# Ledger of designs, part 11: VHH binders against WD repeat-containing protein DWA2 (DWA2)

Target 1, 350 residues: WD repeat-containing protein DWA2 (DWA2), of Arabidopsis thaliana (Mouse-ear cress) (q6npn9)
Amino acid sequence: MQGGSSGIGYGLKYQARCISDVKADRDHTSFLTGTLSLKEENEVHLLRLSSGGSELLCEGLFSHPNEIWDLASSPFDQRIFSTVFSTGDSYGAAIWQIPEPYGQSNSSTLECVASLDAHVGKINCVLWCPSGNSDKLISMDEQNLVFWSLDSSKKSAEVLSKESAGMRHSLSGGAWNPHDVNSVAATSESSIQFWDLRTMKKNNSIERAHVRNVDYNLKREHILVSADDESGIHLWDLRKTKFPVQELPGHTHWTWAVRCNPEYEELILSVGTDSAVNLWFASASSEHKTSESPVEASRQRVNPLLNSYTDYEDSVYGLAWSSREPWIFASLSYDGRVVIESVKPFLPRR

## First folded at step 4 (VHH)

Design P19 (from A11 with Y101W S102D; framework vhh_7pa5_2)
Fold by ESMFold2-Fast, scan of step 4:
Structure P19 (fold): chain B 350 residues (1-350), chain A 118 residues (1-118)
Amino acid sequence: as target 1 above (350 residues)
Amino acid sequence: QVQLVESGGGMVQPGGSLRLSCAASGFTFSSYAMSWVRRAPGKGPEWVSTISGSGGSTSYADSVKGRFTISRDNAKNTLYLQMNSLKPEDTALYYCAKEGWDYGLDYWGQGTQVTVSS
């Protein structure tokens, strides 16, 4: 299982760095990915896994006006997604709608639902509210968090609040807490900051240099996973933040992204600039052990790296679990290659 | 099966020194933060010190800061506590403990007795 390619491939025409599962697609395992081309017209691809799981099919190809640096699907509307893009000398962010019928239209034209016009600096990400309130968004530039209300019917977005992280903080990204809709994590060059959306105030922080990415565990409400340039992957208990509760060795160079599995609390994916995708099994307490075999449980505990996917010709920046089929993930290398993998062989039984 | 075995305790006079060791097995030692916790006679457990999995970060209770040093040897799966300038109030059973994911300490060892008396 080490060093082989068992996955399903799809090649984009241009370079790309972002991919998102279509969380609101309840009928198909689907992904959205966007291109990053300075010379040619940019595109958004709607990719669907075939019913037999043997092919990744392009069910929509849409024109996008600018190079795409980040992309996130709406958790409640399969046709709606956000992009962060370059306008040449600046960054913009907007909410887009796929033509109706979803995945069946011959139209290549995206409808702009709303432009997120509250940033003058580099925009890093747009985060969607993960639980039941589909009209709330957070956008982050290098200095500011902006809290939005989206009205898809009126094709507009309203700023509810805007707050600066301070001149010493260069924000690089973040994650919305799936267990507390009033909490977001923001990464900076020197810390992970926790913000209360009711007050738009930073209420806590973890001092950590060069954090590239964070993700919340969907089953363990106090566990946050971080990736950084210096030392790899860390699991944090948010109730005791002086140091990480568990450290995974990470990658040979920069660890660019981490993604907690939406169903299997022990499974974590990471990607680095070493052209590898690693699947990890983080140890759970004995209360959460699902293995019936003492030998299997012992091997998983002492060997946290379950598999390494290394068949990439360029750096991997994009990574997404399928919410519909949580044993499936998509990875995207900078040369535009999308690979779909199944982690079923690594799942605990029973 | 997680196993933690402490050693190095004993009797010492005030101002003396002791080095405690904890041999760990049954888990990937270098991946977990480890702690020392003590129980004085007639008292509840008191956290003493913690070290990150890599050894890059340490933390100490105010009562021991500057006197105790926590360290680890990940190649030997061993945790250490160097105790200097010992005081009678440091008399306790000392336990090493494995940090858990989200509940603090998952496993405790059997303990090693430290007695500081004249």
Scores: ipSAE 0.000, ipTM 0.384, lowest interface PAE 11.9, mean pLDDT 82

Design P20 (from A11 with E99D G100S G104E L105F; framework vhh_7pa5_2)
Fold by ESMFold2-Fast, scan of step 4:
Order: sequence, then structure tokens, then C-alpha cells
Structure P20 (fold): chain B 350 residues (1-350), chain A 118 residues (1-118)
Amino acid sequence: as target 1 above (350 residues)
Amino acid sequence: QVQLVESGGGMVQPGGSLRLSCAASGFTFSSYAMSWVRRAPGKGPEWVSTISGSGGSTSYADSVKGRFTISRDNAKNTLYLQMNSLKPEDTALYYCAKDSYSYEFDYWGQGTQVTVSS
């Protein structure tokens, strides 16, 4: 019953749909989450896992002017993050800075570093260049992809390029390729599109209806994972895209989000409209003939579903792996409940 | 251990039909795309057909399109190839292959012989 939880919980007072690990925080396992409330003032919470791993602590609580629909932390500065927000009748995106000292300030005021004022429709996401050494950003609405350069010291962002995907292509999201900083994947109602940032041209695509989310495998340079509303989760080899190399059943009718593990290339998290978080073992993302015997690898591939987390009272929209402690993930349900889980019992190399 | 065991080959006359089967074990069959590949006497391997893990997508070589049908039964861990309107040119050893990384086959069965002759 009550008290038989394996996870560590934290409750926001308001509805929420977005959570990001603080990628640049190398000292702590930390997450940023933002609220979605039309009637109350919105907030950004800086959450830190205690040294003993037994508590999730709020080390910063900041006022945000609008309801937050997406949030992403900077990979190079732990104080910098982006939000996508609604003003009621319109959408905006901006880059924010946490007051110093990080995680120790009594100030609730975020500094606006830059406003991303190039969109007129619904903004879906802001993507940070995953290299950790770049100030480049991509923002995406339903029709346009915008490439930005951020100068946080000058508190400015400039448009390097803006291109339309076309009226028949309703963009829903995307992912920046961690193995090729000139490549971004964009999802649409009819395809996954691959864009070259040097030319701002779509150079290839995978024809696939109703793709909701994509994520790149951080260890395998050719592997992309997609989630759609027809058949669940698919692993793609980008060198030969006629069929997915592996299909995971996912959720009842469609999957909202997928997240590849930053250290364990076989581990994938997914979340669907059934309010379940599934942990998968996807062997197609790892084929090192010399790293493990074929017999051992085959034994580990008996069942791709390792575990299902179902202790949620509302839809789960937020998922984030910890980059610092990659056996830890955070999930966020719409009612504002954050849960921290450990996947140590399911690690590929036991 | 991954094992793929083909069966159902044999001798048929031109215009005849055969159904090939491949029994798979040692991996989660429903999660992987599967292919049929054939090798005719004195020739290199030729890809014949592929089916996605769910069975929702199929593809065929131009030489067999409209005559062959690939299917799978995930409850039985079995892959099938229904071959209709067989021609002498279809004479080959047929292999079941686990498709890893979009047509980079990591495992092949021993094959089943199909001979089409009058």
C-alpha cells in the first residue's frame, strides 16, 4: 500500500509537463522543472538529489512570467536554460540565467539572457548543441526551423538562418545529432526529416506517419529512436532507413516520448498516454562482437521490456536521465509529481 | 544462442508453389526485422524479402515482387516465405537472416534448397 514506494517523490503545487537534467552540473545530480498554470504565477524549480540519494531537495525556486510548455538546460553552463512558454494567445521562447551563486541564492528572480523572437506559431522546442562547447541553438515551430547563436555575456541571440519545412509539414519536435553537430532531426506528421545546418536544407528523410518524438543514441552514431502513435517505438539505422532495425511494442496505441541512456547504449525509457514509464533493453543499438560473447549477448535479449513503472495518478510527460549518475532518471506527471528512480538492478553489465 | 532453422524447400515444377519456414530462437523475435536471402548455383547472395518486427512493413526484390509473400507469426517465433508462380530462375539455397542495422545480417541459418525444374 502507502509507503511501499521504490522511488523518491517531490510534489510541485501546480501542473507541469517538462523536466530536464542539469547537464552542465558535474557536482550534483540536478533537475530543472517548470510549472504550467493559467491562474497562478509560474515557477521553475531547481531540484538536487541529496548526497545519500534519499531525498530530492529544492535548492532554488524562481518566478517565471508565463506557463512553461518545454524546458531544456544548457550543456555548457549550469545556470543557463531555455523555456518555451504560452502567453495565452501566443507562444514565446527565451533563455534564462539562474542567479548566482548557483543553488545557494535567496533570489527568486531569473535573468532573461535572450528572447527568441523569430516565431509566429506554436513553438515546440528549443534544442541545445550537444557538444558542450557550442553556443548554438535551434528553435522549432510547426513550420519553421531557426538556427541561433547565443552570446550570454552580451545578453543577445542572433538568427544565423531560418527555413520553412513547408505548409504540408507540421513539425512536432526534434533532436540534435550528438555525433554530427551539423545535423538535426525534425519530426512531422508524415516523416522524420534530417536537416544540414551548414546549408539549412533537408538532405534526407524517413517516411513515417505521426512521429511524436525522437532521440539519438549517444554511443552509436547511426542509431535514432522514434516514438509514434501507430506502433510504439522504433530503432533506426540512419545508413539504411527503409525499415527500423528493431520495433518495441511501446504503449497501448502511441508513445509520447523516448529517451536514450547517456552511458548505457542499450537502455531506453519511454512514456505513453497510459501513464506508464517503460524501461527497455534494445540490443540493436549495440553490436560489439569483441566486447561480449554472442552467447552472452543473446541471453540478455530474451525480453526487451526490463521494467514498467505504473505508480502515477496522471499522464507522464516529462522524462530525463541523469548525465552525472546515468542509472538514475526523473519522471514528471501532469499533476506536478516528480519521481526519481534507480535502474541499477537492470544495468546491462551486472 | 541465436539459432535460425529453415525448412519447406523441395523440388517443384515451373508454375508451382512452396512455403518456406524459419524457426527462430535465442532472441526476442518480434523486436527484429527478418529477411530471406537466396544463393543460386555459381552466383553470389541475392536479397529476396524483408519484414519488419511487427509485420506492418514488407519489401521485395523486383525479381519476386507479386509472386512471393513474406509473413511472420511472432507467437510461434516463425518467419514464412510463400512462393507462387515459381520459375527455374528461383532455384537456389534460401537463407533466413536476422536483420541487424538495416540489412547488415548478423546471423544466417543453414538454408533450405529450392529446385524448380521440369
Scores: ipSAE 0.000, ipTM 0.304, lowest interface PAE 14.7, mean pLDDT 81

Design P23 (framework vhh_7pa5_2)
Fold by ESMFold2-Fast, scan of step 4:
Structure P23 (fold): chain B 350 residues (1-350), chain A 119 residues (1-119)
Amino acid sequence: as target 1 above (350 residues)
Amino acid sequence: QVQLVESGGGMVQPGGSLRLSCAASGFTFSSYAMSWVRRAPGKGPEWVSTISGSGGSTSYADSVKGRFTISRDNAKNTLYLQMNSLKPEDTALYYCAKEGYSYGYLDYWGQGTQVTVSS
């Protein structure tokens, strides 16, 4: 069953690689995306899905001073987002505010709320606290994890703590645990590390080479999904990390990103170098099973690949589920093309 | 500003060899992983190989493993791809790419160099 969904397209004028769901927009399915243009001034686009779901409209176009390599929206304020950017010779990160009124502003000027000036070298990401502690941020460079408190009224960010991960195992990215605000997963070339933010120390790790991306299951508090070069996609029960609870084949080539659905615990999106976006059904258990037969386990699973989306002319790097309408996702290919797809035909029956 | 300039492509017979080069400027070359990506006529881009900033680790697509070797010279800010036992299906435009803000994602691509494998 493939559902026969047709995508809704939107073309950016410049190359782009990052897209984020506007999680705090409770009225509309909205996305933020940023450009990486070398010759022209860079832009941030606020995209809104029409009330009938047939068009993706630009409801805000804002100037950004530098090339945008990462972008994340605030989970609690629809006007606030972070960017990681390049000045050509160095990396920077900052927190920006969309001018009022949100989605109706005639101003193209973003307000800089705070600069995150604690890093030397390559900044990999900025993570927002997913809980009721909306003023906390984490930023990572290749060696350091920095914990921040944001004060939007004073337009400043304060470093609460900073710790080095060590020289041999450089950090590449991570994810904030939505079920434990004191826990962050950080990836490196050799492991997935779990950091305690109260002590700023690593308290556990999973040995795994060439991990490209990780994401937490929002509904299942012990499930983490990882993507790597060697064997595709793995689902981990964090209470028993010796072996993954499920393996998905991933892509025919390198898998770059995985995204757990925020409402449907079994649904996962992945993207790889084959220029395909794959929708998976994963039946991971949070319970340890000691007498499970491989045949009996496989009988409980449906075909894990539900659908493959392949109509892309360039590499797909951006991928985001809608928090408001969780049967909808956005994909972004490097040529600046955004595509909205519905997975409604593949939803688990309630 | 970041610049990546590929060279070394051309026409070769099946079973032949080519060495591609990429001259990099505008960033601290030794601090970033580098990749080769190719695009065959009428197809999307396919990742070929990646090398870490120090040169200590490398990875390859299954389709080229055992035939291609990625290497770098950090003193010369140059990336290489040694291609052996070339097949007609290796025909593509080959791009040099710099790794970006997360492991496995690419932020800058060169103009590409054409490799054609034919009889």
Scores: ipSAE 0.000, ipTM 0.229, lowest interface PAE 16.4, mean pLDDT 81

Design P24 (framework vhh_7pa5_2)
Fold by ESMFold2-Fast, scan of step 4:
Structure P24 (fold): chain B 350 residues (1-350), chain A 120 residues (1-120)
Amino acid sequence: as target 1 above (350 residues)
Amino acid sequence: QVQLVESGGGMVQPGGSLRLSCAASGFTFSSYAMSWVRRAPGKGPEWVSTISGSGGSTSYADSVKGRFTISRDNAKNTLYLQMNSLKPEDTALYYCAKEGYSYGYYFDYWGQGTQVTVSS
């Protein structure tokens, strides 16, 4: 009930759809999650895995004025995160700061660092520059990409440029390339688009219908993973985009989220409409084989599905790997239940 | 105020047919993909079928492919599911679901559901 028998659980008071690893927390495995309550005050929870790894503890509970549809932690500052939210009739995005001192429950009040006021339609996501010291952001609505500079000291964000993807490109999300800070991928109903941030122009695309989500491999420079509702999960070599380098077995459902592991390049999590969280093993190459290679054991596997986590009472929408302890992930079901799982039994040979 | 109202469910024998309808209001119907999702007794929600806002593309779960047909009438703000060759395992509460906040997020609104029971 509410996750696997080995999982660690935490219950939110309200429904929720989004969870993010706190990448800038150098001391602890931590997650931020936000509620989706249409009738009540919303909240953001700062969750920390205990030092013994046996409990998920709330170290901060913060009031948020609107329903939260997306949330992303800053990769440079553990106190800073973005939310995408709805007021019912309109949509907004803002950058928030956890009150000082971080990780102590003395105040429930978030400080608004900046409001991202450049969108008139549904905002899909806020992407943080992955370089580790950049103040740059991308926000996307269904039609526009907006490039921002954030000044947290002045509590302001400046639009550097804004560009339309065009009326035939309903953007659904995207990912910032961790290997090229000038490149961002944006998904649409008909394609995966690659945008050059120096010109704010689409410089390439992969024509693929019904792409729901994309994620970059953090270790493999040219590998992008996509999820779609026609044939599941595809691995792409961005140098040769005519065909995917690997297709993971078809699903009987849509795959709306994929997450590449931050340390184990072969491990991918996916979540679909049936609320199954699947752990996959994917290798883009089987050419070089030696009896002493750690990768050779994984190349001998015929089934890329390592495990399925199916013990959820409601739809799973939130999914995040821990960057600090990369054998750990958090899943979030719509009823507000967070479950922490370990994939240690499935790790590739190291 | 978004509202989805399902109808057309009922009891039918194996091999029979039913047509489900979903009346939508409170949003621009043609701007959103629509889905049918079912929940069988003791199971979680299972996606059945989706149709794009224009009606130009459709997709189906493998278990219903060839037997079910999704369609929409944007002038009437109505979604349909034609179910043929029904099997006992199709017994479930069927929900009409609106595409979520963005194309990548689904089911921001569910109807109350319509019961389909396939038994002899």
Scores: ipSAE 0.000, ipTM 0.305, lowest interface PAE 13.1, mean pLDDT 81

Design P25 (framework vhh_7pa5_2)
Fold by ESMFold2-Fast, scan of step 4:
Structure P25 (fold): chain B 350 residues (1-350), chain A 119 residues (1-119)
Amino acid sequence: as target 1 above (350 residues)
Amino acid sequence: QVQLVESGGGMVQPGGSLRLSCAASGFTFSSYAMSWVRRAPGKGPEWVSTISGSGGSTSYADSVKGRFTISRDNAKNTLYLQMNSLKPEDTALYYCAKDEGYSYGLDYWGQGTQVTVSS
């Protein structure tokens, strides 16, 4: 869009924790968010940014049977997404399909494409293969990684492999490497672990306590960003993992999530339990000697913090860049407030 | 532009001490790990020490561990290397480097500071 729109709000009726951009929607800037209500039936909202960029519209409201702890959209089909959920006494994960026509249906009923029935403990996430052509999924609980093949036409998911990270590890999340479909990063209480999906074995690790979240730089093959409880945000060069190449101070409380921009390699969003969303310029993510904008920004702006969004009344857990319009992001606070913001004023000049 | 200016070198007798300084400008100093690298006459670059952006983590080459201490003052954009119990083998040009995760030898900024240990 042409810009000029910022701070667009949308209120969910219930508490919520997760938001995902609809990566496969190439026609609209859209987001999916799911509620975490302990007393009522839960909902999934399909939110679409208006063509004028001034309104966030609910183009679909769907019933979901359980409280939603995580949600991820399919990178290859705008109607397909995963949820991680709790029934109060157990945890589950499933793949869902939005009714036709997408964004125009009067139906509130989601179709269950597949149940991911391989976990007995708390499930942390479902990761979609980022290639856009793959039917492969990874799901993680606190002890296990499970590798899946999804067949949407047959409404089934097959376990290809299941491996334990070990009884002394508590997995908290992960990220699929967008530059190597055979590699996934998993966070634990003591390390960031790199797993080879061909063997389902850990092939490397970075020793780091209390890592909450990781994300890969989509433009720089060797850059991984981590968020932890002690020292904020770290940028890692996977070729030299002894120390991080850049440290950003993060938040006054725990940094819950970190998200690399899909188009602008220097831009990182972070979100913490201090009710703040921070936009960072990470010079270590720059395109080495050929990039002028990171050096120029570091020279002109002494602080890597480009902006801080602090108008939230509750902890911010949800954070998603738009893949369609990468100068736009959505944030979600625990009280159910969604905010869409444009970072156009802070874009590195090319 | 990124600039690193090393100082504090000189001539010292074996067993002596020197403190090197590196003044940094053109980037957010506290956000980057910093390293000291040295180049002895006729040899390639040797990594000496690294400190994290916050100063919470440090690492040293085996040849200097227990004798050298790396530190930083983020308020002053300055990196330090305290060198104690200097040996003739410590004779080298000392460079500070902004750690971008690449080979340390490619991140030298400036002409270095000469340390000469001789009797």
Scores: ipSAE 0.000, ipTM 0.237, lowest interface PAE 18.5, mean pLDDT 81

Design P26 (framework vhh_7pa5_2)
Fold by ESMFold2-Fast, scan of step 4:
Structure P26 (fold): chain B 350 residues (1-350), chain A 119 residues (1-119)
Amino acid sequence: as target 1 above (350 residues)
Amino acid sequence: QVQLVESGGGMVQPGGSLRLSCAASGFTFSSYAMSWVRRAPGKGPEWVSTISGSGGSTSYADSVKGRFTISRDNAKNTLYLQMNSLKPEDTALYYCAKDRGYSYGLDYWGQGTQVTVSS
């Protein structure tokens, strides 16, 4: 498989903005994507990369009653995922289960495991606990964080705590810290806020305007990556937050998403409204190994941009690395086009 | 439904030993690699050890090599971790996980068993 315009394509019939890898599917490289249609019933597609890597197959097509604004797969159960949706007059969030057997394309009915009914106003995201407690969820609207316990066997979710970020803070999204189960990052109009889930209080913040997205580095414990519409992408060391460790300058307009690679700590994907997906190499330390030799020190690259994928007809909003095959990613443009790319040619030798 | 139930934790003095068990149900146990992952207070998850589905290959974190031994009994659907020469730094909640690799330590089904090493 070759990257760029030679990637593997799949076309949804409707507009779409969200895609998630199926983190719990260890047998296949799979993705879930949901539609954003105002005229028709909406759909969730289960997409699976063929064993030869030559085609992307729809192995499940499910009816969803509302337009889907965000989607996240459960890290612990390949059949379970969350959606954030609009009902036309309000926003909601719910946990859904794919019918048995998993991957059957002729089954169209999703089971609602739980409705997350604690928000008034626009819900931005649902975050799954990335560590040992699989029953915990965080949901965020523009002002509130809600901490949930999910019992999938009882088909219920209960509010453990709910806290306001304050009327002056408009939350736009967040990420759960994979290195500290008690920490969640939330983006706001003027800052990145760090919340302690044991107390449900903000314990730290980084002052930064117009942050659109954040993601944690899965290998480097203290590194957070942020994307904003003023100066691009910043790498932050959470131990020293006065200045970013690195800036990744690009002549990109508004950046919607940034995704750290789950296996290769230096690889980052970004996506913006200029219809470009950029692959970056960011090494902030000479201690990191970028070669096969354990004695050889990692060196910072002069040009961090490895490749730019520009063969899109509409804005790209969705972006997901495969957890199973971390040299593969999926991108989703607003017109409903999914493209699978391989970054193997750009991988550091380990 | 996939279930993993950890047991065998407790309090022990430095230099002591403990054997952890994980009873698995709801999936074909012998078809999956199994891992032990731990979480110390205030820290994120740290991968400890992995064993292949057949039991033919094992791997360990550098911090536990030579002290810990992972094993499995596929007939009993049970995973084990033998912990020797325990150190205060080994104090953590220990989880059983059905997926391989610390980079993908997001697939936990167990509730954990507490290990406390103190004098």
Scores: ipSAE 0.000, ipTM 0.093, lowest interface PAE 23.8, mean pLDDT 79

Design P27 (framework vhh_7pa5_2)
Fold by ESMFold2-Fast, scan of step 4:
Structure P27 (fold): chain B 350 residues (1-350), chain A 120 residues (1-120)
Amino acid sequence: as target 1 above (350 residues)
Amino acid sequence: QVQLVESGGGMVQPGGSLRLSCAASGFTFSSYAMSWVRRAPGKGPEWVSTISGSGGSTSYADSVKGRFTISRDNAKNTLYLQMNSLKPEDTALYYCAKDLGYSYGSFDYWGQGTQVTVSS
């Protein structure tokens, strides 16, 4: 209550929708964000949290030719990241490299490592392999999954496989399983699909309409979190997918995104249509013995909502936990305002 | 390039009806889900309804279910919102928004919107 608004801010000059932590940066808490401007040349900003944690500093500003609709950092090379971008008529995707030295260069020029030229129509996302194989990535359009091998030294990307999800399965996005490098979750209008990358076939699915976003628990095997526009947030045990193991309270508003914390298995961030960022404590992801009933699991919580961040002037679209300092997250509102928040007061006891 | 122009707002008494239109240009309209988002005086944006690119699926906020119908005409690049049984709490500026269709979901909206005022 005391002290007014929390967090530290950074203002982009243009509208923006996407932000990613720099997963491979082990020395600094860093974020990459890209602009969405039809009138001006677009930019990628490398943002670094000061050693005292009091300022968010721009340590790199790079020109990008098109409007940036999605951005993801490489988990293994702090200079490498992907963008999904709009050309006005269609979408493209490419892999970019930050000039040397990382975070200290005066060059504004990104090097294009590879163009991901395998899609006709809208590209939804690019997913990086989170463990075991640093050179693999997945891209998805509304109907196709494309499996890639990236050789950053040779500046090339090779299509390993391309598979259709089927004519009636409109894909909207997905997440790569951090506990099984051969498994990817893909969301559609009617289900969450689980794909085996060795065969490029759908192995399993969860029947669920209008899923907007999914994310895997990085610490708990088999736990997946989903967000939809009908009933909010659900936690799933992938060993028993008939019913969710936990439901966070139903929302009147559409939930656009969920993000599991990379270190604290109980902590989840969500964003809804009301432009609130909610921090949740999900007991089912931390319990040694999970309740057999989703209702029973839900009833055991005192209050799953730990905090709500509502001090935004525009819609919040971007949301990222720091992998280096996992008690920190960044939020991005459409007007280009980045806010860094600390959740230290809410951390579960290890 | 991308333009969205809303129209059809106005003043209406409680229980009345209005039909909003959004003329889209600068992108392949049938490839994108489209939404209506409203902003009441002094409040933040509230999502109202979404329709898929093909028109095959629709969703609605609980506050408008059973009263509002979203539709589209892909041949005319036009989005519609039929609003029935209007209530004073429906008073807001209504924006046409293009869904980006990503795993994270998000909306962009352009222009000034169209004002709907429900009063007796």
Scores: ipSAE 0.000, ipTM 0.187, lowest interface PAE 16.3, mean pLDDT 80

Design P28 (framework vhh_7pa5_2)
Fold by ESMFold2-Fast, scan of step 4:
Structure P28 (fold): chain B 350 residues (1-350), chain A 120 residues (1-120)
Amino acid sequence: as target 1 above (350 residues)
Amino acid sequence: QVQLVESGGGMVQPGGSLRLSCAASGFTFSSYAMSWVRRAPGKGPEWVSTISGSGGSTSYADSVKGRFTISRDNAKNTLYLQMNSLKPEDTALYYCAKDEGYSYGYFDYWGQGTQVTVSS
């Protein structure tokens, strides 16, 4: 599609629902996005923001055999990423490698590094260890967490452990703790669960119904953000989980996803069923707080909504901050339209 | 196996009302958000309205806000859409859609649809 009335646009040929920044690309602000097509072979696009930020360029177009339902880039190798995909009658997950030279090859062929074959049911996500020096992966289906070791040089992945959350705990997704590589959060119908990867046991939980998404604050060690159908967006201090430290006024429409900014601890993006992307200022994420009570802080009358991006013709499913230029984000609507926006006017003044 | 069966469509004059129903089976109905999505002849799908699993939260497309009301009866596994002040542009095939449970709220099951035609 050609983009909106603001921002920089890029149109995929087919419908799409997932986008990831290329975390390991230190030279360019880059994104990977994958298509969801029933009739044609699916594609993965490597998109690069031009110098000066005036254009979004396709620097790689790769064939992918199946519909792509989730996509995540490796934090340690810009050529490596994971997809969760539908095979028609089941779900699969695999690790792929972009051909050399990165962003300059004319080859449309992805190399399959490893197939993640430990799941029977619907796979929700693949999470990469955020430390940047670990070969560890987590994959989640609706009942199981699987802990993997990936050897990219040997093109293999090994199951280190597999644990069931139980039939009552339908898992929907999760996030890897960037401050504790032995901890992952998993969302279920009734709770946010915290799993210790050393023991593969759930060691803590927050009771919250219908949580859609969680994300960790990358600068504040104990702050987690959740999105749910009933109460909107909540900030949690993991040291004191009886109540959230801040509640952002929810969308009139539901929030499907939240993304904490990698550099600006106060900035959060959310996306909802109203086809809007909202940029929030979460004061509880900063060191300075104007309220003495966490409950009272969440009820501050200062409007935390900085901006709403509403120029979308279809539902927004994909959302990613750039790790390289953290004042930039990409959004993806289901019709295949990618839009790059700058939040520079809203950055907190340090 | 999930099954969604819509009913209640028909022909109505502009300004009229219709109530759509969707009978759900094969899953724990109260645990999932439900939506109405419509397709006008020759056009792609347009999201109309969503309701949370408990019924405590609702949302609407701007084009139907103030005219349509989504509701559910979890004891009967039934979703409803009350449509008032119908306009010719509301003419479409209306689908009941189950939230897939994924973080991004994609719909994993749709019913066969029920036709709504607004004309004289």
Scores: ipSAE 0.000, ipTM 0.202, lowest interface PAE 17.6, mean pLDDT 81

